VH-VL binders against Uncharacterized protein C11C11.01. Designs and how they scored, part 1

Every score and structure here is a prediction.

Target 1, 160 residues: Uncharacterized protein C11C11.01, of Schizosaccharomyces pombe (q10200r209to368)
Amino acid sequence: LTKLDRAKLEWLIQGLNCEKGSIGNLLCFAVEHVNNHVEITDAFLKEFFNDQPTDDTKVYDDDYINERGEKKLSLIYLMNDILFNGISGTSLVWRYRFSFEPHVERLLDDLYLFSKRLGGRIKEDIFCKKVVKVIEVWKTWIAFQEETLERAWRNFSGNT
Below, numbering starts at 1 at the first letter of every chain, in headers, positions and changes, except where a header shows other numbers; antibody chains are not in Kabat numbers.
F, E and O are the ipSAE of ESMFold2-Fast, ESMFold2 and OpenDDE, as the mean of both directions, binder to target and target to binder. V2 is 0.75 times the mean of E and O plus 0.25 times the DockQ between their complexes.
Where letters were taken out, [cut] stands.
Atom coordinates printed by the task and the answers are left out, and those that the model quotes come from them; centres of patches stay.

## First folded at step 1 (VH-VL)

Design a1 (framework fv_acasunlimab)
Fold by ESMFold2-Fast, scan of step 1:
Structure a1 (fold): chain C 160 residues (1-160), chain A 121 residues (1-121), chain B 108 residues (1-108)
Amino acid sequence: as target 1 above (160 residues)
Amino acid sequence: EVQLLEPGGGLVQPGGSLRLSCEASGFTFSSYAMSWVRQAPGKGLEWVSGISGSGGSTFYADSVRGRFTISRDSSKNTLFLQMSSLRAEDTAVYYCARDLEYEPTDYFDYWGQGTLVTVSS
Amino acid sequence: SYVLTQPPSVSVAPGQTARITCGGNNIGSKSVHWYQQKPGQAPVLVVYDDSDRPSGLPERFSGSNSGNTATLTISRVEAGDEADYYCQVWDSSSDHVVFGGGTKLTVL
């Protein structure tokens, strides 16, 4: 990516939230720069696992954890949209699938463990329900290894 | 420690305007969608309006569309409902309520104490 | 506009089971939430996502949702359960939050 494109990517990731427009803007960037799918996936993973406060004024409390949960959820929605939604007549899914595939188990495991840090049973349950919906899409399309997705589905849905 | 405080109810004449406020504390305000729900004396709950965490998405009940405006100020952790062209049927206790999502599409886990708005002729 | 129908009142003796219904077209495909409201107080969430219960709420409260009817079930009813109960859904076709008309639970 050029220096300008790298700055744009970072800005889009920092501003990413669960709103359709926000996700759509970053999705468009990912589609336009598919040849840089490895670099874009690396930026995604860096933000996904960035659980330490970056601002000196922020504290690591329940509010910060909730903020991180929404960021992780927005990234998962983005990943789902990159792989499946709005991409017609293209092999784009295979490029991003390749770059995400080595990390999907670690990502889902982290996401489940993170759900336990949310400040209440209600927040934990709704977060898990939203993740389940995404996992069900991935299972339907066999986007990743069946064993990995089935284990994640059981964890997030509360089935043992 | 999650708290929603609603100052600013009152008495208004028909056709008048009033702004309601809901002051939030104890959580990251911008991470949650918020709604206004009202209840006329002796009647049931009626959803009025909802706003996303960013303020980018707003939703209104048909009965208030074009007359009420929902907004939020993240720097003040405050939710607002600007009411105009008020009618007698707008007389109700107004509650602000927190949605567990960034979009106002789920359920309400915390409610303000409610503020009475009376529209008298 | 989507409509949720609740009986206006339900009466139950202490220790018995109260069942409050919430009727809606194909409501089983939606997530239903339930609120308890006592006189002069703000509503309190008692069941969310059809059947999940908030932390700290007695296990006597439970919910179900199938077909055209969702049900709030309160087992071993106590005098303190006397309140108005409201069901609620999000209607994606209209982008509206919809509440039922409310049911007054009277403990005889």
Scores: ipSAE 0.000, ipTM 0.470, lowest interface PAE 19.4, mean pLDDT 82

Design a2 (framework fv_acasunlimab)
Fold by ESMFold2-Fast, scan of step 1:
Structure a2 (fold): chain C 160 residues (1-160), chain A 122 residues (1-122), chain B 108 residues (1-108)
Amino acid sequence: as target 1 above (160 residues)
Amino acid sequence: EVQLLEPGGGLVQPGGSLRLSCEASGFTFSSYAMSWVRQAPGKGLEWVSGISGSGGSTFYADSVRGRFTISRDSSKNTLFLQMSSLRAEDTAVYYCARGPEYTPESGYFDYWGQGTLVTVSS
Amino acid sequence: SYVLTQPPSVSVAPGQTARITCGGNNIGSKSVHWYQQKPGQAPVLVVYDDSDRPSGLPERFSGSNSGNTATLTISRVEAGDEADYYCQVWDSSSDHVVFGGGTKLTVL
């Protein structure tokens, strides 16, 4: 990616939320730059695991944790859209699936551990149910290893 | 004890504007998505808009997109619906409702406000 | 746009079981929620995520969802159950909350 494209990607990731328009903007970038799927996936992963405040004005409290939860969900929704709703879906699915596959287990493990930091049984349950819906889509289409998805499904659904 | 109180409502002419408010108490406001749901006299429930706990995600029904704006103020524990270009078909009781999620898309509404009547008439 | 279809009315005698259906294309793949609304009052959640009940609600309320039909079941119906009932889903294709048209439950 050029310096300008990296700056645009970072800006799009920073502004990402769960609205279809927001997700769609970053999806379009991912499709337009599919040849750089490895670098785009790396940027996604860096933001996904960025759980500590980097801005001195930010306080690590319930508000910040809620903000991080929304960001992680928006990234997982983006990932799902990249895999299944991109323009020229066949090319998009295979390239990004290849880049995401080595990290799916650690992504799902991180989400589960993060769910414990949400500060309430109700908030945890709701977050887990949202993630379960995405995992069920991935299981239905065998997007990743069955055993990895089954373990994650058990963790988030509370069936263990 | 969760409470959602809706002090704003009224009568407005077609083409006019009105802002509704919903004051939340008894829970951590910023941890929950909020929505507006309306019900025309003698009719069923219709979802209007939703907003995430952080305010970063907003969603709108097609019938109100571009005319209504949902927002929230965590410092005041208050949800708002700014309505503009009002039409007769917007006449309804408007409920604020808590979705027990950070975003509204997979939620149910576990607590509802008492409802605020908005009448759009000439 | 996604549409949920409910019968306009259902009548049952006290002590009997009421079944209110909510029809939607492939609704079994979605999570269905149910609300009770009495005249002049705000709706009250009675079933969420197809079959879960909020704490404090009677065990007489239950739900199921498969294929093209979701069902709210109210066993041992009481006069106090008389109300309008609405089903609800999230439609991911439009990013909208969708409500059914409502069913008026009459207890003789």
Scores: ipSAE 0.000, ipTM 0.500, lowest interface PAE 19.2, mean pLDDT 84

Design a3 (framework fv_acasunlimab)
Fold by ESMFold2-Fast, scan of step 1:
Structure a3 (fold): chain C 160 residues (1-160), chain A 118 residues (1-118), chain B 108 residues (1-108)
Amino acid sequence: as target 1 above (160 residues)
Amino acid sequence: EVQLLEPGGGLVQPGGSLRLSCEASGFTFSSYAMSWVRQAPGKGLEWVSGISGSGGSTFYADSVRGRFTISRDSSKNTLFLQMSSLRAEDTAVYYCARGYEPTELDYWGQGTLVTVSS
Amino acid sequence: SYVLTQPPSVSVAPGQTARITCGGNNIGSKSVHWYQQKPGQAPVLVVYDDSDRPSGLPERFSGSNSGNTATLTISRVEAGDEADYYCQVWDSSSDHVVFGGGTKLTVL
C-alpha cells in the first residue's frame, strides 16, 4: 500500500464501529485494495489484539472493556462482509480467506475469553449471540475448518 | 455500568415544542444505534425514532415524521429528540433505549413524561 | 404497514405454563424480541433473536418463531411474572421498529 493508503486504512480502522455504513466504508477499501490483502489483514489483526495488557498490575474499567468489545465485534462483522459480501464475492473470498485462515482459531479463542471480561451476564449473552450468528454463516459455507468452527459454536452458544 | 439518564418531564401546550435529552454513560456511545420509544397513558409501546451510531442514518415512525427530529452529540454522549407541532396525542412517557443495530433494545432509560395539554 | 397481533390478556395459575403469541405475516423470517414491563417501570428484555435468553433470567422463559406466529413460553409461572409482555421486530421494508399491542399476563 502507498503511504497515503496506509494512513487511510489506519483512519478507517480507528473509526470502525458496528454501523452498516462504517463497515461498508472499510469493506470498499478492502475490495479496492484486494492485492494488498495480507497487509490489510495484518492491520486488522493488530487492531483486534490491541487490548492485551502488558502489565499484570493494570486494571481496565468497564468503559474500556465495552469499547474493546464493540471494536472486536465491528472487526468480525467486517471480516464476515469481506468474505461474503464483496462486490465480486467469489473472486475475493479465496484471497482474504487465505490471509485470515491461520488466525481464525486464535481470533475466536480471544473473542470467547474476552466475552467473560464484559461487565454482566446480559452483556456477555448479547455479545456471544452476535458472534454465534457470524460463526453459523462460516459453518454454512465451510469458510474455515469445521472442527474449529464447531468448537467455537459450542463455546459461544453455551452447548459445551 | 450502562446508564441512560433522562431529565425530568415537561408540560407543553398544543402546537408547542420541547426537546428531550438522554445522557449515556458506561459504554462507547458512538458505537451504538439509539431509539426513542413512547407509551401513552394506559397504552402499549410505540417506537418513535432511531438513529445510527454515527448519526448518518435516521428513522421515524409515520406519525411523527416531519414534526420530530432525532439527533446525537457524541462529544456529550447525549441523545436528543426535538419535538415540534405537539399534539394531545403525543402525551406519553418517552424512553430512550440503546438499540444495537436498532432492532434489539437492550438498555432503557427511566422514561420522562411529556404532557401536551392546554 | 407491518402489524404484530397479540392477545390482550392471558390468565394462568401459579406453576402452570403460559403461552403468549405474536402473529405477523411471515414473522418466522424475522427476528423477534420480547419485553416484560411491570407497572411504573421501564421495559426489560427477556427474550431476543426468537429464542435466546439473557443471562440472569430464569430458564422458565423461552421463545419460538416459525411461519406466521412467534410464541413466548413461561413455564412454572410465578406471581412475580405478572406483567405486560410485548413482542417486537424490525420491518426492513419500511425501516421501522414494530411492537405488538402487548399482552397482560395475570397470575391467578
Scores: ipSAE 0.000, ipTM 0.455, lowest interface PAE 21.6, mean pLDDT 81

Design a4 (framework fv_acasunlimab)
Fold by ESMFold2-Fast, scan of step 1:
Structure a4 (fold): chain C 160 residues (1-160), chain A 122 residues (1-122), chain B 108 residues (1-108)
Amino acid sequence: as target 1 above (160 residues)
Amino acid sequence: EVQLLEPGGGLVQPGGSLRLSCEASGFTFSSYAMSWVRQAPGKGLEWVSGISGSGGSTFYADSVRGRFTISRDSSKNTLFLQMSSLRAEDTAVYYCARTPTYEPSTYAMDYWGQGTLVTVSS
Amino acid sequence: SYVLTQPPSVSVAPGQTARITCGGNNIGSKSVHWYQQKPGQAPVLVVYDDSDRPSGLPERFSGSNSGNTATLTISRVEAGDEADYYCQVWDSSSDHVVFGGGTKLTVL
């Protein structure tokens, strides 16, 4: 990516939220720069995991946790939209599946553990239901290893 | 079970002040953002103000900005709305409402108090 | 400021399907929530995030949202569904919660 494109990517990631338009803007960038799928995936992962827990909970209050949950959810929605365009394997965006595949298990594990930090059963339930919808799409078009998706589905749906 | 109780409505003169309270029980109060929504007699719902779980972020409708102050006290599980410079147009039933997340952009208000009538008249 | 437009009233016969619209510029890019309010009562959440339903609510309530219109659909309408219905979004540009003007559903 050029320096200007890297700056635009960072700006788009920082502003990403769960609104369809926000997700669509970053999706367009990802599709337009599919040849740089590794760099774009790296930026995604950096933002997704940018919340390492510390002993100082003053930094990680409820507002922070809720903000991180919305950001992680928006990133998973983005990932789903990117992968949807490559579902048939004939689109160049299928390259993103290759970049995401090594990380999908740890992303889903992180997301499940994070759901327990939301502090309320209703918050956890709503968050988990949103993730389940995405996992069900991935299971339907077999985006990733069936065992990994089935385990995640059981965890998030409460069918363990 | 989840409960939101709103004591303390009343009659006030234009230019006066009144503080509303909303007492929460049955959930971890500090983990939920809260809002105030009002409804004038025979009219629709109008959002007034919102506050994050920590109380660190507050939001106001343009019509009340500078006149109303939202706050919360986690030790009392209570949400407050301090209303100042009241106008006849502020006459409404005021509801407190809970949202399951900090930002209401993706989550709705899932539980509401019974509502408190505030009448501003001379 | 962002505005949501609802029809003031909708009439439907028992057992039929009622559709209540919520119009807003590019509302399809936002998450829409729907509330039911019966006379003298507080609002009750019936649909959230465009199409999700709170646990315990009848499957007769459903929602959709695309382009400039969101729709609340109530199938097999019952007399007890007669109420005012409000749509709601968060407008990130103004940091405001926005409600529609409300629609009175009359079951004849």
Scores: ipSAE 0.000, ipTM 0.495, lowest interface PAE 17.3, mean pLDDT 83

Design a5 (from a1 with heavy chain D99S L100P E103A D106E Y107W; framework fv_acasunlimab)
Fold by ESMFold2-Fast, scan of step 1:
Structure a5 (fold): chain C 160 residues (1-160), chain A 121 residues (1-121), chain B 108 residues (1-108)
Amino acid sequence: as target 1 above (160 residues)
Amino acid sequence: EVQLLEPGGGLVQPGGSLRLSCEASGFTFSSYAMSWVRQAPGKGLEWVSGISGSGGSTFYADSVRGRFTISRDSSKNTLFLQMSSLRAEDTAVYYCARSPEYAPTEWFDYWGQGTLVTVSS
Amino acid sequence: SYVLTQPPSVSVAPGQTARITCGGNNIGSKSVHWYQQKPGQAPVLVVYDDSDRPSGLPERFSGSNSGNTATLTISRVEAGDEADYYCQVWDSSSDHVVFGGGTKLTVL
């Protein structure tokens, strides 16, 4: 990516939320820059695992944790939309599957453990239900290894 | 400098209880998963238990489930293993170990020096 | 329960290449990590995530993982490499960390 494109990517990631328009804007960027799928995936992972406050004005409390949960969900929704477009054959977006594949187990483990930090059964259940919907899509389209997706499905759905 | 210090251990009679501790320093304790791994005299490594960075998720080997409880205290940077209903086959050196991530599903990058627990009359 | 199988012993002459195997059903779909343990000492991580090396470790240590077998390769073996070596995976089906039985490397 050029310097301008890296700045755009960082801006889009920073502003990402669960609204369709927000996800759609970053999805369009990812599709347009499919040749840079490795760099874009690296930026995604950096933001996904960035759980410490990046600003001295932020306090590490329940509000911050809820904000991080929303960001992680928005990133997973983005990932799902990128993969779905690749599966549908609209472009070479299927390349993102290969760049995400080495990290999918780590991402799902992080999401499950993060769900326990939300501080209540209701918040945890809502978060887990949203993640389960994504995992079910990945299982339907055979996006990743069966063992990884089955374990994640078990964890998030509450099966022991 | 990452350090894991295990001050405990001891001799316990069968059926007894013992609590192990592991004092961590040199890193943000709550950001890392921790585990207990044991090694019986002359035998191999056996994973015992793991706990996530927040303490919200715990995992146990089948051989200790229901008898051992893993916990952590972020205010003291300390990992604990509460052992009850101890058996002769629990005799081992117990190591605390750090995982590089929030989940205890990865490798162990730092290990404590080990604490000997002997279960015997 | 998922089981990792290692040979109990491997012998090599100084300067030769030692290969320690770790067998497991479909182990190539998992991430394998390797530890070195010398008598009376805690284990030390020597290879993680199949083939990555901790900073400061010699290039002589390398790893691979495919199909049903993972392998730790130690090239140009030195007397100081004499130790027990353990492989390790996370078994997602049981939510357990699994260690191999260990291999004693003897440098003759």
Scores: ipSAE 0.000, ipTM 0.467, lowest interface PAE 18.4, mean pLDDT 83

Design a6 (framework fv_acasunlimab)
Fold by ESMFold2-Fast, scan of step 1:
Structure a6 (fold): chain C 160 residues (1-160), chain A 122 residues (1-122), chain B 108 residues (1-108)
Amino acid sequence: as target 1 above (160 residues)
Amino acid sequence: EVQLLEPGGGLVQPGGSLRLSCEASGFTFSSYAMSWVRQAPGKGLEWVSGISGSGGSTFYADSVRGRFTISRDSSKNTLFLQMSSLRAEDTAVYYCARDLYYDSSGYEFDYWGQGTLVTVSS
Amino acid sequence: SYVLTQPPSVSVAPGQTARITCGGNNIGSKSVHWYQQKPGQAPVLVVYDDSDRPSGLPERFSGSNSGNTATLTISRVEAGDEADYYCQVWDSSSDHVVFGGGTKLTVL
């Protein structure tokens, strides 16, 4: 990616939220730059796992955790949209699927553990239900290994 | 820790105007669609208006269209309902409410404000 | 113009099962949400997306939705369950949130 494109990607990721328009803007960028799928996936993963406060004055409290939960959800929704919703063709699916595949197990495990840090039982339940919906799409399309997705589905849905 | 706080409300004469506010905390405000839902004394819940997280889309019940304006200020994490041309029939407790899912084709509410009484009478 | 129909009241003895219906044309194709409202209080979400229950609520609360009828079921009812219950959907054709008229649950 050019320096300008890299700056735009960072801006889009920093401003990403769960609104359809926000996710759509970054989806459009990912489609336009499919040849850079590895770099885009790396930026995604860096933001997804960026759970440490960068400001010494910032407290790792419930407000911070809630903000991180919504960022993780927006990233998961983006990942789903890149793979399945609004896709222009098979080449986009295969390239991003390939770059995400080595990380999907770690990503889902992190997401489940993170869910236990959210404030209140209702918030945790809502978060898990939103993730279940995405996992069900991935299972339907057999996007990743069946056993990995089935384990994640059981974890987030509360089934053993 | 999700909280919606409604400090407004009051008594206003028919034909008058009033602005309600709802202060949000404990979540990324701009990521959630919000609505106003009202309840007349002794009556059921009635949806009034909704706004997307970005503010780019607004929706109104037929009974308030043209008279009410929903808006939001992301810098203050605050939702507003500007009410004009008020009628006796607008007398109700007004609740702000947060949409449960961003990806729904509509609204469902997981958190509600405490409610603000608006009385329209002479 | 989409309308949700609820019975105005339902009475049940303590320990019995209460069933509150929500009727709507092809409601089974929509997601139904249920709210509990006690006097002087804001509504509380008790069932969402037809049958999902928020964490921390008793397993006594459950929901179903098929065809033209959605149902909120409250098993082994307690005096504390007395409240008004509202069903709600999003009508995508009109871009409107629609609430049922509400059902007053009385525990005799």
Scores: ipSAE 0.000, ipTM 0.478, lowest interface PAE 15.6, mean pLDDT 81

Design a7 (framework fv_acasunlimab)
Fold by ESMFold2-Fast, scan of step 1:
Structure a7 (fold): chain C 160 residues (1-160), chain A 119 residues (1-119), chain B 108 residues (1-108)
Amino acid sequence: as target 1 above (160 residues)
Amino acid sequence: EVQLLEPGGGLVQPGGSLRLSCEASGFTFSSYAMSWVRQAPGKGLEWVSGISGSGGSTFYADSVRGRFTISRDSSKNTLFLQMSSLRAEDTAVYYCARDEWELPYFDYWGQGTLVTVSS
Amino acid sequence: SYVLTQPPSVSVAPGQTARITCGGNNIGSKSVHWYQQKPGQAPVLVVYDDSDRPSGLPERFSGSNSGNTATLTISRVEAGDEADYYCQVWDSSSDHVVFGGGTKLTVL
């Protein structure tokens, strides 16, 4: 990516939220720059795992934890849209699937551990339900290894 | 000492609107979730709406969804419930309550304010 | 929609033990909380997370929760315990706080 494209990617990632328009803007960038799928995936992963460690109570960190949860969900929704709702052919889906595949297990593990940091049962349950819906789409598409997705589904749905 | 004060309430006509307020003191308001719970005359408790400490998450009972809006102002330590399209069935004492959020349970309650929807 | 079932009334003599039940499908897998409400007053939390008691409440109040039934137990009942009691849970499937219909405790 050029310096300008790199700055635009960073700006889009920083502003990413769960609104369809926000996700759509970054999806368009990912489609436009499919030849740079590795660099875009690296930026995604850097933001996804950019958590500040904290030992503070969940109550006093509610704003931070809520913002991080929304960011992680928005990134997972974006990933799903790239894989499922990408409008431009099998080649786009294959390239991003290839770059995401080595990381899907640790992404799902991170999401599960993060769900325990949310500021209460209501938020945790809603977060887990949203992740389950994405996992079910990936299982239907056979987007990633079946055993990895089935294990994550059991964890988030409480079927252990 | 934790206090929740609910000024207001009143009589409104069906289809009307009313905003309830709950003024919090004695704790760090922005660190706690808040909820509204109502009770119709002679009836039991019914949860209406809840809002996280940051205001980033809101929840509504099916009976009020689309008609009521919960909000908060941390600079004023105040919780709000904006009620619109009011019906006779909304007649109740409305309580604000501090929401522990995790389990969730309500450890402190306001004194309640009566809202009567009648023509 | 998830429903909590309470008996409408329970009567006990002073000094005896009152037991108020709260029935719900697989309620033992949920955290149950209990509130006391006296006429003209706001509810007061008396038991939370199945069996924990808020500071300042009498030791006479205790709770349990297993299977399909949660129970609020009030030992050595006093006239001042006469009130309506409500159980409450969070239902994750509907994202709703659910209250039981309430039980009127009469101390005769």
Scores: ipSAE 0.006, ipTM 0.488, lowest interface PAE 11.9, mean pLDDT 84

Design a8 (from a1 with heavy chain D99E L100G E101Y Y102D E103F P104W T105S D106G F108E; framework fv_acasunlimab)
Fold by ESMFold2-Fast, scan of step 1:
Order: structure tokens, then C-alpha cells, then sequence
Structure a8 (fold): chain C 160 residues (1-160), chain A 121 residues (1-121), chain B 108 residues (1-108)
């Protein structure tokens, strides 16, 4: 990516939220720069795991937790859209799938652990239902390893 | 069980003030953004104000900015709307509502029963 | 200010499908939520995030959102579905919640 393209990517990631337009803007960037799928995936992962502080004394307030949850959810929605709404079809799907595949298990594990920090059953239930919807799409199209998706589905859906 | 209880409204003269309250139970109050939505007699829903779970962020519709103040007391699980410089056009049923995910989706998942505020001479 | 437009009324026969539209500039880029309000009652959430249903709501309620129009669809309409229906979005640019004008559904 050029220096300007990296700046644009970082700007898009920082402004990302769950609105379709926000997700669509970053989707368009990802499609336009599919040849740089590794660098774009790395930026995605950096933001997804960008929790403060990571260790020791945690003094998170509710606003911070809700903001982080929205960011993680928006990134997962973006990931889903990248995989299944590409203009180049197979080329877009396989390139990004290849980059995301090594990380899908840890992404889903992080989301599940994060869901327990939202405080309150209703908030957790709604968050988990949104994640389940994405996992069901991935299971239907066998986007990732079946065992990983089935385990995540059971965790988020509460079916044991 | 989520409950939002509004103890009642009132009749107030133009230019007057009134404070509404909404008592919450059945959930971790400080974890949810709350809002006030009003409905004039025979009219549709109009969003008035919102407040984050921590109380650190407040939002107001243009029609009430500078006249209304939203606040919350986590020790009492109570949401407030302090209304001042009231106008006849503020006459409405006022609902308190809980917002899903503190504005992630921006929807109101539970509503109080509503309280009538009448502004007239 | 962002504006949502709904038809003031929709009539449908029992057992048929009712469709209530919500128009907004580029509304497909926003998440749309729907509320049902019966006379003398507080609104009740019936669809959120364009197409999701709260637990316990009948499968007959569904939603869609694309381009400049979102739609609430009520299949196999029953007399008990008579109510006012409101669409709603959160406009992130103004940090405001915006409601449509409401649609009165009448079951013939």
C-alpha cells in the first residue's frame, strides 16, 4: 500500500462502526486493494485486539467496554462482508479467506471472552445473537474449519 | 425482569419547570444508555435526549437543547429529565427508554409506561 | 436533519401480507429498527438491526433494508396486529435518534 493508502486505511478503521455505510466504505477499500490483503488483514487484527489496558490493573468504565464491543462487532461484520460481497467474486473470497483463516479461532475465542465483560444478561444475549448470525453464515458456506465454527456456535448460542 | 417506572407527570405554566424521573430495576442500570422520547397528543414519536451508561455523554434534540437537562443517579437506579423554559409545544407523553448496547445499534428495547406533561396557562 | 418518511396508513385483509415502508436518503447504510404501538400503550420493539426479531416475537414479523427504502413485512396478518408502526435509525453524524412519522395499520 502507498503511504497515503495506509493513512486512509487507518482512518477508515478508526471511524468504523456497525452502520452499513461505515462497513461499506472499508469493504470498498478492501476490494480495491485486494492484492494487499495481507497488510489489510494485519491492520484489522491490530485494531481487533487493541484493548487498553491489556494487563494488570484494569480500570475500564462501561462506555469503554461498549465502544470496544461495537468496534469488534463492526470488524466481524466487515470480515463477513469482505468474504461474501466481493466484486471479483472467487478472487476476493479466496485471498482474504487465506489471510483470515489462521486467526479465526483466536478471533472467535476473544469475542466469546469479551461478551462476558459487557455486564448484564440482556446485553450479552444480544451481542451473542449477532455473532451467532455471522457464524451461521460461515458454517453454511464452510468458510472455515467446521470444528472451530461448531464450537463457537455452541458457545455463543448457549446450546450445550 | 426489566422495569422502568415513571411516577407521574404534571400541569405547568409556560416558562415553568418540571423534573421527570424514571426508576429502573431488573438490570445493571449503569451499563445501559437511557433516553427520553415524547409523543404529543395524536402525533408520532420524537426523540428528546439520551445519556450514556456512565453519564459522561449527553445528547439533545435541537428543539430542547439549552432548556432540558438529562441526568442519572446510579445509586438510586433513576433517570431524570429536568425541563425548564417550558412551551406549549412541549406538551406530550414522555417515555423513558433503555437503549440497546449503549448506542451500538441505537434502538430502544424497553420502555416506561409514559408520563403526561401538559404546558398550558 | 435526517428525515424518515412512512405512509400514514396501510390497510390489509386478515391472512394477507402487510408491507410498511420507511424511506430515507441512503437508509441502506444505516440500521433500521421498528416499533409497534397500540392505543394507550408504550411502543414495543418488533424488529431491530434491519431484520432481527426480539425473543418471543411471532415469526410473521420480518424486515429488510436496501438503498433508500426499509420495509417491515407482517405475514398472515391478524386483527391483533392493528397498531401504529414506527421506523427508527440512529444518525451517527448528529448523534441523534430519528423516528419516522408512523404508519397506522388497519386490518379490514
Amino acid sequence: as target 1 above (160 residues)
Amino acid sequence: EVQLLEPGGGLVQPGGSLRLSCEASGFTFSSYAMSWVRQAPGKGLEWVSGISGSGGSTFYADSVRGRFTISRDSSKNTLFLQMSSLRAEDTAVYYCAREGYDFWSGYEDYWGQGTLVTVSS
Amino acid sequence: SYVLTQPPSVSVAPGQTARITCGGNNIGSKSVHWYQQKPGQAPVLVVYDDSDRPSGLPERFSGSNSGNTATLTISRVEAGDEADYYCQVWDSSSDHVVFGGGTKLTVL
Scores: ipSAE 0.006, ipTM 0.540, lowest interface PAE 10.4, mean pLDDT 83

